# Ledger of designs, part 13: VHH binders against von Willebrand factor A domain-containing protein 7 (VWA7)

Target 1, 194 residues: von Willebrand factor A domain-containing protein 7 (VWA7), of Bos taurus (Bovine) (q0v8j4r314to507)
Amino acid sequence: ASSLSFVLDTTGSMGEEINAAKIQARHIVEQRRGTPMEPTQYVLVPFHDPGFGPVFTTSDPDSFWQQLNEMHALGGGDEPEMCLSALELALLHTPPLSDIFVFTDASPKDAFLTNRVESLTQERRCRVTFLVTEDPSRAQGRARREVLSPLRFEPYEAVALASGGEVIFTEDQYIQDVAAIVGDSIADLVTLPL
Short names: E, the ipSAE of ESMFold2; O, the ipSAE of ESMFold2 at other seeds; V2, 0.75 times the mean of E and O plus 0.25 times the DockQ between their complexes.

## First folded at step 7 (VHH; framework vhh_7xy4_2)

Design n1 (from m4 with Y100R; at its last look DockQ between E and O 0.89; V2 from the best seeds 0.69)
Fold by ESMFold2, look of step 9:
Structure n1 (fold): chain B 194 residues (1-194), chain A 120 residues (1-120)
Amino acid sequence: as target 1 above (194 residues)
Amino acid sequence: QLQLVESGGGLVQPGGSLRLSCAASGFTFSDYAMAWVRQPHGKGLEYIAYISTGGGKTYYSDSVKGRFTISRDNAKNTLYLQMNSLKPEDTAMYYCAKERTSGWYRFDIKGQGTQVTVSS
């Protein structure tokens, strides 16, 4: 059994981005309908500072889309979020040889989980791809005297690398095209026998 | 009261050197990563250097790599920036910044900065 899993940042700063992510998630799900790669299970884990979850699981692609469409921005902004905690929860509910897609505009505040999540991706043989709507070189934070390091996304890059996936940085206006390209990819290099 | 006090700036000729200092007080300095940032007049902030809590990991922006060296002395609660081969484009107000929360790579400027001016 295989799964398609989404980990979705639902912060208020992602309002228009969340709508674009919902459109792209629909495209990814529809791309795989009726193919040999069609998942038997679909998993959704929202996250938003300070929390994450609950896990939503279904075997029906149409129900999965409906669950995605019910996700709404709840607050936050570009502040660090519990992304790795949400991803860990998704990995624990995702069968082996599955794709997990993470949508966020923020770096993680739970980076101490990085090694644990790396190990879990390898144990589960899941490919994790991050779609990040943020310029990693942006130095100006939300507050006038706040400065952002480009190193803030290293945890995502480490997890993606360990899993055979990628971190893709894009702007809101391009997220549909990026998600379509990622959805067309087949993870033949991360498939391992039991 | 948390304080960061930058010093060591001044006027210097191109090709010269300066050593900036940042005196920290009001927090446990050794628990936090530190950074240097700069702001040229009328421009935005530029992140230029990073050092981890123990000094074992450093990072430099491409604009300063090979010319600047960040260091820290945790016993003296002091951060340093050795600036060599200075260029006119290095002219800016320089600030040290404290990581807000360990591991987040988000930094807060607390001081008034120290002006570095590189001109003939």
Scores: ipSAE 0.635, ipTM 0.858, lowest interface PAE 1.0, mean pLDDT 84
Fold by ESMFold2 at other seeds, look of step 10:
Structure n1 (fold): chain B 194 residues (1-194), chain A 120 residues (1-120)
Amino acid sequence: as target 1 above (194 residues)
Amino acid sequence: QLQLVESGGGLVQPGGSLRLSCAASGFTFSDYAMAWVRQPHGKGLEYIAYISTGGGKTYYSDSVKGRFTISRDNAKNTLYLQMNSLKPEDTAMYYCAKERTSGWYRFDIKGQGTQVTVSS
């Protein structure tokens, strides 16, 4: 039993990113519908500051799409989010040999979980791919005197590497190109222009 | 109460050296990672260097790697930036910054900065 699993950042700053994530998920689900590669299970875990979850699972691709369409942005600003906690929850509900896709515009606040999540991806034999709509080189935070380090995304890169996946930094204008790359990810591991 | 005071800037010729200091007070300095950031006049902030709480991990931007060295003395509550082989493009206001929350890699500027000007 294989799964297609989505971990989705639903903060108030993610309105455009949530729509892009829905488009990406729709393409993946429809591309695999009715094929030998069609997943037998679908998992969805939202996250936001300060919370994450609940987990949603279904064996029905139409129910999965419907759940994605019902996702809406929550409050929380643009501060770091509980991404690794949500990913851990997704890994615990995802059968082995599955793909997990993480959509976020923020670095994690729960980076202390990095080693645990790395181990769990290997135990579950799941590939984790992060789609991050943020320029990792951006130094200016939202507050005038706040500075962002490019190191803030190292936890995502470590988890992706451990799992055999990737971290893709992109903007909304390249979402369709990213969908095509994800479909053939072993050969198409690239960073798209910003 | 919390303070970061930058010093050691000045006018220097290309190829010269300067050592910047950042005196910290009002918090437990050794509990926080620290960074150096610069802002050229009329431009945005540029993240330059990072050092972990005990000094075991450092990071440098490509623009300064191999020329600048970040260090800290936790007994003196002081952060340093040794700047060698200075270039005109290093001209900027330099700030030290304190990590807001351990492990988030988000930093707060608290001081007035120190001006570095590299010109003949």
Scores: ipSAE 0.631, ipTM 0.855, lowest interface PAE 1.0, mean pLDDT 83
ESMFold2, look of step 7: ipSAE 0.615; ipTM 0.856
ESMFold2 (binder alone), look of step 7: mean pLDDT 87; pTM 0.885
ESMFold2 at other seeds, look of step 7: ipSAE 0.605; ipTM 0.840
ESMFold2 (binder alone), look of step 9: mean pLDDT 87; pTM 0.881
ESMFold2 at other seeds, look of step 9: ipSAE 0.628; ipTM 0.855
ESMFold2, look of step 10: ipSAE 0.618; ipTM 0.852
ESMFold2 (binder alone), look of step 10: mean pLDDT 87; pTM 0.881

Design n2 (from m6 with S57K; at its last look DockQ between E and O 0.90; V2 from the best seeds 0.63)
Fold by ESMFold2 at other seeds, look of step 7:
Structure n2 (fold): chain B 194 residues (1-194), chain A 120 residues (1-120)
Amino acid sequence: as target 1 above (194 residues)
Amino acid sequence: QLQLVESGGGLVQPGGSLRLSCAASGFTFSDYAMAWVRQPHGKGLEYIATIYTGGGKTYYSDSVKGRFTISRDNAKNTLYLQMNSLKPEDTAMYYCAKERTSGWYRFDIKGQGTQVTVSS
């Protein structure tokens, strides 16, 4: 009774993040096939500015893999996105005791949802891990008079902490390697029912 | 129209103190987080400090923590930066910035800034 759930930022240069999600999904599906830990449901929620969704849910790992293969990045950049709204939607469609992976290069514009999403991760007993391809210390925005707060990823850190997961910052050329490592570690670690 | 007017800069000796002010108009000041940023000559922006709407939550960069204090007076629509124990490395143009939209963690510079120069 577990799920493998992905929340994917489809903006800008997210092509490598989408490929990282494919690699992680394939790895987990093959490792867990035929075991008690095989996910019973797969959830995929894309997000972008200004929207998120729709949710895609299946019990068939091959259908899930096919949906991921058909995804592609859209235009954009480091604009704030509806990440927490997409994550909330994923949590509502994810069975309890599941892992949710969030792939993004942007901070959220819906941070007012932070406390609600924290509570929902605890109610659903889901672990949320963020893979973020952005330097959190970067102060210069896209426009010369725009300034980025170093706290802009605080909502993700709060949600990850509440859920027992983490926020991993990496460069976009490394995110596929990081996703594979995180997938291996989680497969070894997630054996503790609550 | 939105205005942010920085003032209070000047020449000061190392170890000295200076108080910057930022007069805000054209928006509901108490609804927005405010920040101080600086730009040393020929260098990029450095984020210094943030103060949130009620004034209780603050953030300071490591380079100024313990020496600078950000504050706001919502009745006067004014943001302040008290700078103590000033160092030559603090020499820069200082700008106040307004949070664009609550929860986006993006700030906009609207004024000309005020120059702080720390030298003997």
Scores: ipSAE 0.515, ipTM 0.813, lowest interface PAE 1.3, mean pLDDT 83
Fold by ESMFold2, look of step 7:
Structure n2 (fold): chain B 194 residues (1-194), chain A 120 residues (1-120)
Amino acid sequence: as target 1 above (194 residues)
Amino acid sequence: QLQLVESGGGLVQPGGSLRLSCAASGFTFSDYAMAWVRQPHGKGLEYIATIYTGGGKTYYSDSVKGRFTISRDNAKNTLYLQMNSLKPEDTAMYYCAKERTSGWYRFDIKGQGTQVTVSS
């Protein structure tokens, strides 16, 4: 059975990311109701510096939304984050042929996992889509003499490509709108002409 | 202590060339990716080129691609930037930067930079 799985960065505002995930989940569930693609399982994996997890799974959408609402944003943490570790954990708990959505404002600290995660997305046949609230062209880091590479999101792009998903960059104020649009697009009906 | 010393800047006419050098000390140079960044007067930092360990993988921003070449000599602990077809828009303070931790894509400027001025 299929799952709706979220990997959620806890180093930013959890309210905005939680709301975006809830909007996307609502759109997907409503569009798939009564079809074979209706989610039967929900997976949530938080991450932050220095940690990630634990994984939360449920078959009850209300329990899933309650878990999202009860999450607490942690301040602090520096770019990069343990995103690929959290995604690996989500992939291990997500049934095949499922969608996984990653919400983050940071590049990965664990980019050495990129090839392993790519292989796992293909083995599990899961599509991974990243929603990133960061300008990938921003060069100025937190400290005056710190510089951010424009290549810092290449690991996410590689994983998304391998899985058939994508990386979407947006701003904090628009993430809920973008999540709704992405949710609508994957919930589109397939109509046979006969 | 970790040191990066930029040199080779100067005044040059449009269409001219310069070769910048960055002498590195206090760390194992060959273990780290290195980058060139620039700061035009009164503006923010612009990331322009990266070269990874071993020298085979490089990145260039669109503004310099095809005109600038980044290279490294690990035996001499030196990073280079060959700048050709220079334009007035290339006028800036140029810094080399060291990747802080391999694979984090975060770089640190350590030196005072070298000024490049392109004018008639």
Scores: ipSAE 0.552, ipTM 0.823, lowest interface PAE 1.3, mean pLDDT 82
ESMFold2 (binder alone), look of step 7: mean pLDDT 85; pTM 0.861

Design n3 (from m4 with Y59W; at its last look DockQ between E and O 0.80; V2 from the best seeds 0.53)
Fold by ESMFold2 at other seeds, look of step 7:
Structure n3 (fold): chain B 194 residues (1-194), chain A 120 residues (1-120)
Amino acid sequence: as target 1 above (194 residues)
Amino acid sequence: QLQLVESGGGLVQPGGSLRLSCAASGFTFSDYAMAWVRQPHGKGLEYIAYISTGGGKTWYSDSVKGRFTISRDNAKNTLYLQMNSLKPEDTAMYYCAKEYTSGWYRFDIKGQGTQVTVSS
């Protein structure tokens, strides 16, 4: 049994990335509908500063697609977001042995949750993959005198490692192909005999 | 008034060494992680080194790892960067930066910087 679970950054800086994430999610859902790899449950948790949630769950892929299609950017910039809080909420609503995809262009502001979320991914045996449309080597922030550390993504890397997933940094033009490759690989591994 | 004042830059031959200092005032220095950032003329910022509040965790970019050492003296409110085996590509304005909010790994430049020029 498995779920397809999405944790989606809905900030305004994610406008084009949100649309790419919607397209990728639709692609995954359509490819697996009616097949042995079709998930039994679908989970969606949006996040943005200052909030996250609510959780949306369904067993109907068409309802899942409709909910994703209704997501809209809520404004804001590339400020740190409540990503780990949203991920924790998703983990609490995702069946064990499931794949969770996180789409964001920002580092977390709730990094104090890192250890808690690591433990939860291992307890639930969920694989977490982050698709990040931000260059981790980019040092220039929005403000002229703001500098960004590549360490800002360490919480995502720690959670991904603990779960057996990964953090993938990519651009909008490639995110569809990257997500499909990662999703297929993760789903195949989960369905293999032990 | 929160201030960061960089010093110790200068002209040096390739292979030489310099020690940069950053004097902090107007805030509790020991409560904040600190970083060194450099900007070559006409180029973007490069984040090169990090040190945690107590000095227990450090990080370096690949471009400086093994050659540069970040350190801090919390009693003197001073951040340091020891730069050894300097190369022409290390030529840049160097800034120290203070973390905005603990754990965000986003930093703010407050000073004018200190110029390091490495040429034969």
Scores: ipSAE 0.605, ipTM 0.844, lowest interface PAE 1.0, mean pLDDT 84
Fold by ESMFold2, look of step 7:
Structure n3 (fold): chain B 194 residues (1-194), chain A 120 residues (1-120)
Amino acid sequence: as target 1 above (194 residues)
Amino acid sequence: QLQLVESGGGLVQPGGSLRLSCAASGFTFSDYAMAWVRQPHGKGLEYIAYISTGGGKTWYSDSVKGRFTISRDNAKNTLYLQMNSLKPEDTAMYYCAKEYTSGWYRFDIKGQGTQVTVSS
């Protein structure tokens, strides 16, 4: 069994990351419908400050698209978010040997979950790829005297490495590469049965 | 009253050394990770060094790695930056910063900074 699983940051400063994620997710769903690469399960977990979830699971790609289209930005700043909590929930609902894609513009506030999430990715043999629309070298925070460390994304790097995935720091112009990565990962799963 | 006081800056020739200090008060210093940041005149902030609560983890930007050493003395509530092989590009106002939530890697500047000027 395989799944296409999205973990989506619904908190946005300007909403462009959420809209881009919705567009890309729709492209992935449409791209795979009726093909040999069509997943048997779709999972969607939103997150925001202060919460995350609920989880949405379906075997119907049209229902998956409808759920994505109904999501709206909840507002808030680019403050740390409950990303690892949402990812843990997604992992618990995702079949083994699946890809999970995480879309966020923020570092995690729940980094204490890092080791548990690493273990869960390995136990379930799921590959986790993070799409982070933020420059990790940006040092100026939202407040004049707030400073941001590039180390703030280390939890994502650790989880990605443990799972065999990666962290992609990108801008909106590279969102189409996420669709290609998903296509390649499903093809890889089909050609390497275990 | 939470306070961070930077000192040890000054004028030095290229190739020289300086040691910066940051005296902390008004909080339990050993509970917080600390960082050094700098701001060259007319430029934005640059995050240059990090040290964990016990000193077991450090990090340096590429611009200073191999030349600068961050350290802390938790008994004296003091953070240090040893700066060797100074270059004109190191000229900046230097600030120490305190992590405000453990594990978030987000820091607050509280002091006025100390000026480092590297010139012939």
Scores: ipSAE 0.632, ipTM 0.855, lowest interface PAE 0.9, mean pLDDT 82
ESMFold2 (binder alone), look of step 7: mean pLDDT 87; pTM 0.885
ESMFold2, look of step 9: ipSAE 0.437; ipTM 0.776
ESMFold2 (binder alone), look of step 9: mean pLDDT 87; pTM 0.881
ESMFold2 at other seeds, look of step 9: ipSAE 0.453; ipTM 0.792

Design n4 (from m4 with G103A; at its last look DockQ between E and O 0.82; V2 from the best seeds 0.00; counts 0 for: pae E 2.5 > 2)
Fold by ESMFold2, look of step 7:
Structure n4 (fold): chain B 194 residues (1-194), chain A 120 residues (1-120)
Amino acid sequence: as target 1 above (194 residues)
Amino acid sequence: QLQLVESGGGLVQPGGSLRLSCAASGFTFSDYAMAWVRQPHGKGLEYIAYISTGGGKTYYSDSVKGRFTISRDNAKNTLYLQMNSLKPEDTAMYYCAKEYTSAWYRFDIKGQGTQVTVSS
């Protein structure tokens, strides 16, 4: 892999997911420093509703770590977010043949971008892995009379499949352990029970 | 005025059948995907079935797959749920829900629901 790229949901509910991204990044940076597998580029794209970006890129792993460490959850909640827009931006700034990790607790608000993002992952030959802390069977939305479809993660599954990656559903209490495992063994992902 | 009116609920014995209807008005029914959602007393919402605008794509939760059938009649602005082989666990308030205009996979409950009670 020539880049390590993170797409991070920074809504207020994402504290554990942001910490999981920090842990995974630390593992990968320290494990691969000074080896042929060390990433040569690092990309970070935050997203939330209504915004996504800006993209942050660097070739310095210490600068990347500093950027991640200063990141914190913003306002918003478990509503659908602009995840596919952020992923598109990350794909455009990620060198080909790289791994991209997406951390979110929500389905995408911008699902109409699914086909475009699928095509882009294949053109860029990037592997996209999603770590999702939302129970896909949850039907209750933010408002009392709002309901969420179990199909709402289909866009993530389509993008992951097209790219050779995976969608991993887990709970907040497990995501840091899952992120560490994924960082150590991308090809042999381990799914923890929900 | 946008309205969804559920009907067809009632008391039925285990193994029985019911057909729920959802009459839609105040919007172009054929432009929207529709869903059935239920809420057992004292429990959270459960999404049970989905149908696309033209009826070409359906989805069922594992709890109802093979027993329930969602359908729609766009000429009559009506959504249906055929419920067969009913079990006590199917006892709940049933709602139909309309997909949001600009937010795929999010649905809005507008009606009061219809109660289904499955009891010996």
Scores: ipSAE 0.359, ipTM 0.740, lowest interface PAE 2.5, mean pLDDT 82
Fold by ESMFold2 at other seeds, look of step 7:
Structure n4 (fold): chain B 194 residues (1-194), chain A 120 residues (1-120)
Amino acid sequence: as target 1 above (194 residues)
Amino acid sequence: QLQLVESGGGLVQPGGSLRLSCAASGFTFSDYAMAWVRQPHGKGLEYIAYISTGGGKTYYSDSVKGRFTISRDNAKNTLYLQMNSLKPEDTAMYYCAKEYTSAWYRFDIKGQGTQVTVSS
């Protein structure tokens, strides 16, 4: 049994990312209906500073849509975020051969989990794709004397590589279109052109 | 008291070399990755180099790759930046920065910096 799993950053400006997750889920469900790849389970794990979870699991796509529609962006939070903790929780509730999509605008604050999450993606045989709306070249942190390394997304890249997925950087204005294209490509063996 | 003290800056001709030092105290230096960042006058911060705790991994921005070398001496609690083939665009205040305990690749500037000026 396969699942469709979403790990969603719910901080301040994440309204477009939440909508992108809904668009992607719709494309995947529509493309897989009536096929062996049709999801039988849906998993949703929100995260924000300082928390993550709870995990939401359902076999009913309408219940999944309802849960997504009731999610709302919270105010500003820390950067980085507890993304890998949320992803670990999603992986523990996701059956093998499933796709997991992560939507965030920040690098992880819990990067010490990277090796554990890599191993878990391989053990669970799940493909993890990250959609990230932060400019990876930004050096200025939120505090004046804080600096951000361009390497800060290497934990996401390591997890994606281990799982057979990828990290996609895009601008806020394009994330919904990018999520739809990614969803279409993952939903079948034939990739649609951009 | 956690301290980072940068030194070694100065005025140099284009094509010249300088070696910056960053003396660390008040924490276990060998437990933390370190970075060099710079700030040209009136501009934002630029992340230029990184070195892991034991020195086994380094990174350089495209603007300095091949010309600058980051290194560390954990026995002396000192971070270094060897800057060769200096260009006028390298003129900036240079800072060393310490990685946060719980947040990889996020760095904190503690010192006053050291000025590097490259002009003919």
Scores: ipSAE 0.441, ipTM 0.780, lowest interface PAE 1.9, mean pLDDT 82
ESMFold2 (binder alone), look of step 7: mean pLDDT 84; pTM 0.858

Design n5 (from m4 with T53G G54S; at its last look DockQ between E and O 0.93; V2 from the best seeds 0.66)
Fold by ESMFold2 at other seeds, look of step 7:
Structure n5 (fold): chain B 194 residues (1-194), chain A 120 residues (1-120)
Amino acid sequence: as target 1 above (194 residues)
Amino acid sequence: QLQLVESGGGLVQPGGSLRLSCAASGFTFSDYAMAWVRQPHGKGLEYIAYISGSGGKTYYSDSVKGRFTISRDNAKNTLYLQMNSLKPEDTAMYYCAKEYTSGWYRFDIKGQGTQVTVSS
């Protein structure tokens, strides 16, 4: 029982990323409905500031599509995010040997969870792929005196590596195309062990 | 109150050396990672060096690796940047920055900086 599992940053800056997740999910649901490649479970975990969840699970692709389609970016948007907490929750609800996709434009504030999430990906045998729309080399934060380290995405890299997945950095204008390509890859890999 | 005060800048010849200091107060210095950041006149910020709270982990940008050394003295609440083999392109305002939350790798500049000028 493999799953299609999404962890989505729903902060106010994430409109393009949420739309990319909707496109990826719609593509998978449309292309695989009624075939042997159809996922048997669907998991969705949003995260934002100050929290994460609730988790949504279903075995019905139409229900999953409808839940995903109703999601919208929340207001505000530049606050720290609880990405690793949401990913932990997704891992606990995702069947083994599944792919989990994380959509975000920010580095995690909850990086103290990195080692725990790494271990959990290996225990659950899930592959975690991050789609990140933040340029990791950017040093200037949004505030004039805020500085961003190129090391800020190390937690995502560590989790991806431990799980056999990747961190994919892309720009806002390309995230929808990248998500579609990754979505096609998910469907092909859902029947293979990680 | 939380303060960071940079010092030690000045005018030097190419190939010369400087040691920058950053005096910290108003927080538990050893609990936080620190960074050095520079801004050439009319340009954006460049992240150049990082050191963990204990001093056990460091990072350098490619532009300064091998020439600059970040260090800290937690007993004196002071961060240092030893700058060797200085080049004209190192001319900039230099700032120290404090990590907001441990492990977040986001930093805040609190001081006015110290100017480093490398003559041609």
Scores: ipSAE 0.592, ipTM 0.833, lowest interface PAE 1.0, mean pLDDT 83
Fold by ESMFold2, look of step 7:
Order: sequence, then structure tokens, then C-alpha cells
Structure n5 (fold): chain B 194 residues (1-194), chain A 120 residues (1-120)
Amino acid sequence: as target 1 above (194 residues)
Amino acid sequence: QLQLVESGGGLVQPGGSLRLSCAASGFTFSDYAMAWVRQPHGKGLEYIAYISGSGGKTYYSDSVKGRFTISRDNAKNTLYLQMNSLKPEDTAMYYCAKEYTSGWYRFDIKGQGTQVTVSS
């Protein structure tokens, strides 16, 4: 009853991240097709300030690919997003013992949900991996007098740790290569009950 | 109407100490994390220290860790930066910055800053 679940930041700068999700999904689907480890469900939850969702689910990998292929960036930038709200939705629609991948270039504005999402990942036994295309050491925001703290990504690190996943920071131009490598590695590592 | 006013800068010799203050008004000071940032002449902003609204959590960049101490007095609506063992590379305009929204870790500079110059 495993799922392949994607939480996608659809801001204007996320075109490469959406392509990375497509590449990762293709690798996982092709690698698992016809095996006992083939996902039985696919979940997609987009987010973009101020909203998140709707959730899209399907049992058909070709329908999932089609939905991803029709995604496109909606505009925006490096502003905080409702990432944890979207992740919560994904967790509620993802069967236990599944991998969830989150693609974003921004820190969350809903960090008050961190403890709730941590608990939900543990209750659902889902592993959450974040692919983040913003340099965590960057101090200059988009506005001339805006300053960014490296602590802004601590909510993602806390959720990843609680779930047994990780946070991977990379550049826009490399995220597709990183997603392919992570997809090949993580897709084979299904968490099973002991 | 929201104001942040930095003060306490000046000229100091290497190895010396200096204490900066940031007077806040126009918002509920204790609800927001605060940061100190600096800008050396002709260079970009450097994030150097953070303190949570309650004062219970702090963070320092590697460049100042162990030498600088951030603190706040919520009763006086004042943020402080104690700078010890100052080096010439600490020469910069220093700004305090207010978190935009509690929990976002994004900060806005509102004041004119206070100049710190460390030279022989």
C-alpha cells in the first residue's frame, strides 16, 4: 500500500524543481514497474502563497505523470510559503510506509505546524525528504533591507529528522541531477514494519 | 511609526569592547525575534546574531561566536549587542532588524544603523 507522494512549491522560480520532480517520478516508476515494490498510489499536493492544494491522487502512474507534466510555475519568488500545510495534506492522503518528496525554494510561513507534522510523519510511518534550491547561508533577501536567517529552514530539518528523511540543499541548475540520484537511492529503501 | 534606533557605535582599538543598543517602538517587542546585522563598507549584509522574543534562544555566526553576545530587555523594549575582542574586520555599519512575522526568520532593517570602526 505504499505511495509515491510529491509536495511541490509552484512559485515562479520553481520551474527547474517541477522538472526535477518529473525526472524523479519517471525514475521511480520505471524502476519499480512490475515489482512487489511498485507504488499503489500517487499523491500530488501543490502549494503557492497564499494557498495549498488541492490534493491529487491516482492509482495510475501514467495519470500521475500527466498531472505533473501539466504543472507550471505560477509566479512569485523566494517568499515564505505554506509548505507544512501542504505536507500535512499529503500525509493525510498518503498510506503508511511511504516516501514523500518536497520541492521548494523557500522557508515555511506556517512553522507553527512543525510539531504537528512531525507527529503525523511518525504516526503514518512516512519518510519525508526535502529538496531545497535556496542557499541556506544566503543573508540578503529580495528587498534591499531584508535579511534572512539560516534558522529559517529548521522546521524542514526537524520534520525530516523525525521521519527518517533528510533536507538536501542544492542549486537550481543541479536539482534535476540531485533528484535523479535521490530517486534512484530512496525508491529502493522502503521502510517496512519489523 | 514602527521605529528601530541603533546607538553605541564609535571608534575603538583592536581588542577593545563596545556595547550597541537598539531602541524599539511601535510594536509589541517581546512578540518578535530580533537580529543584529552588519554591512562593511562596499560589501553586502552579514547576518551576525539572533535572539528569540523571550530571549531564550540565541544564534551567532561563526565570525562573531564567542566574542559577541546578543541580549534583550523586554521591559525596556531594547536590544543589545556586547562586542568583545574587536578586530579590524568587525568594522561596519551595524543594524538591528525585526522579524517580519514571528517564526519566519526573515528580518527587516528599519533604522539608520550605528557605525563601528576598529582601528589601531
Scores: ipSAE 0.552, ipTM 0.821, lowest interface PAE 1.2, mean pLDDT 84
ESMFold2 (binder alone), look of step 7: mean pLDDT 86; pTM 0.880

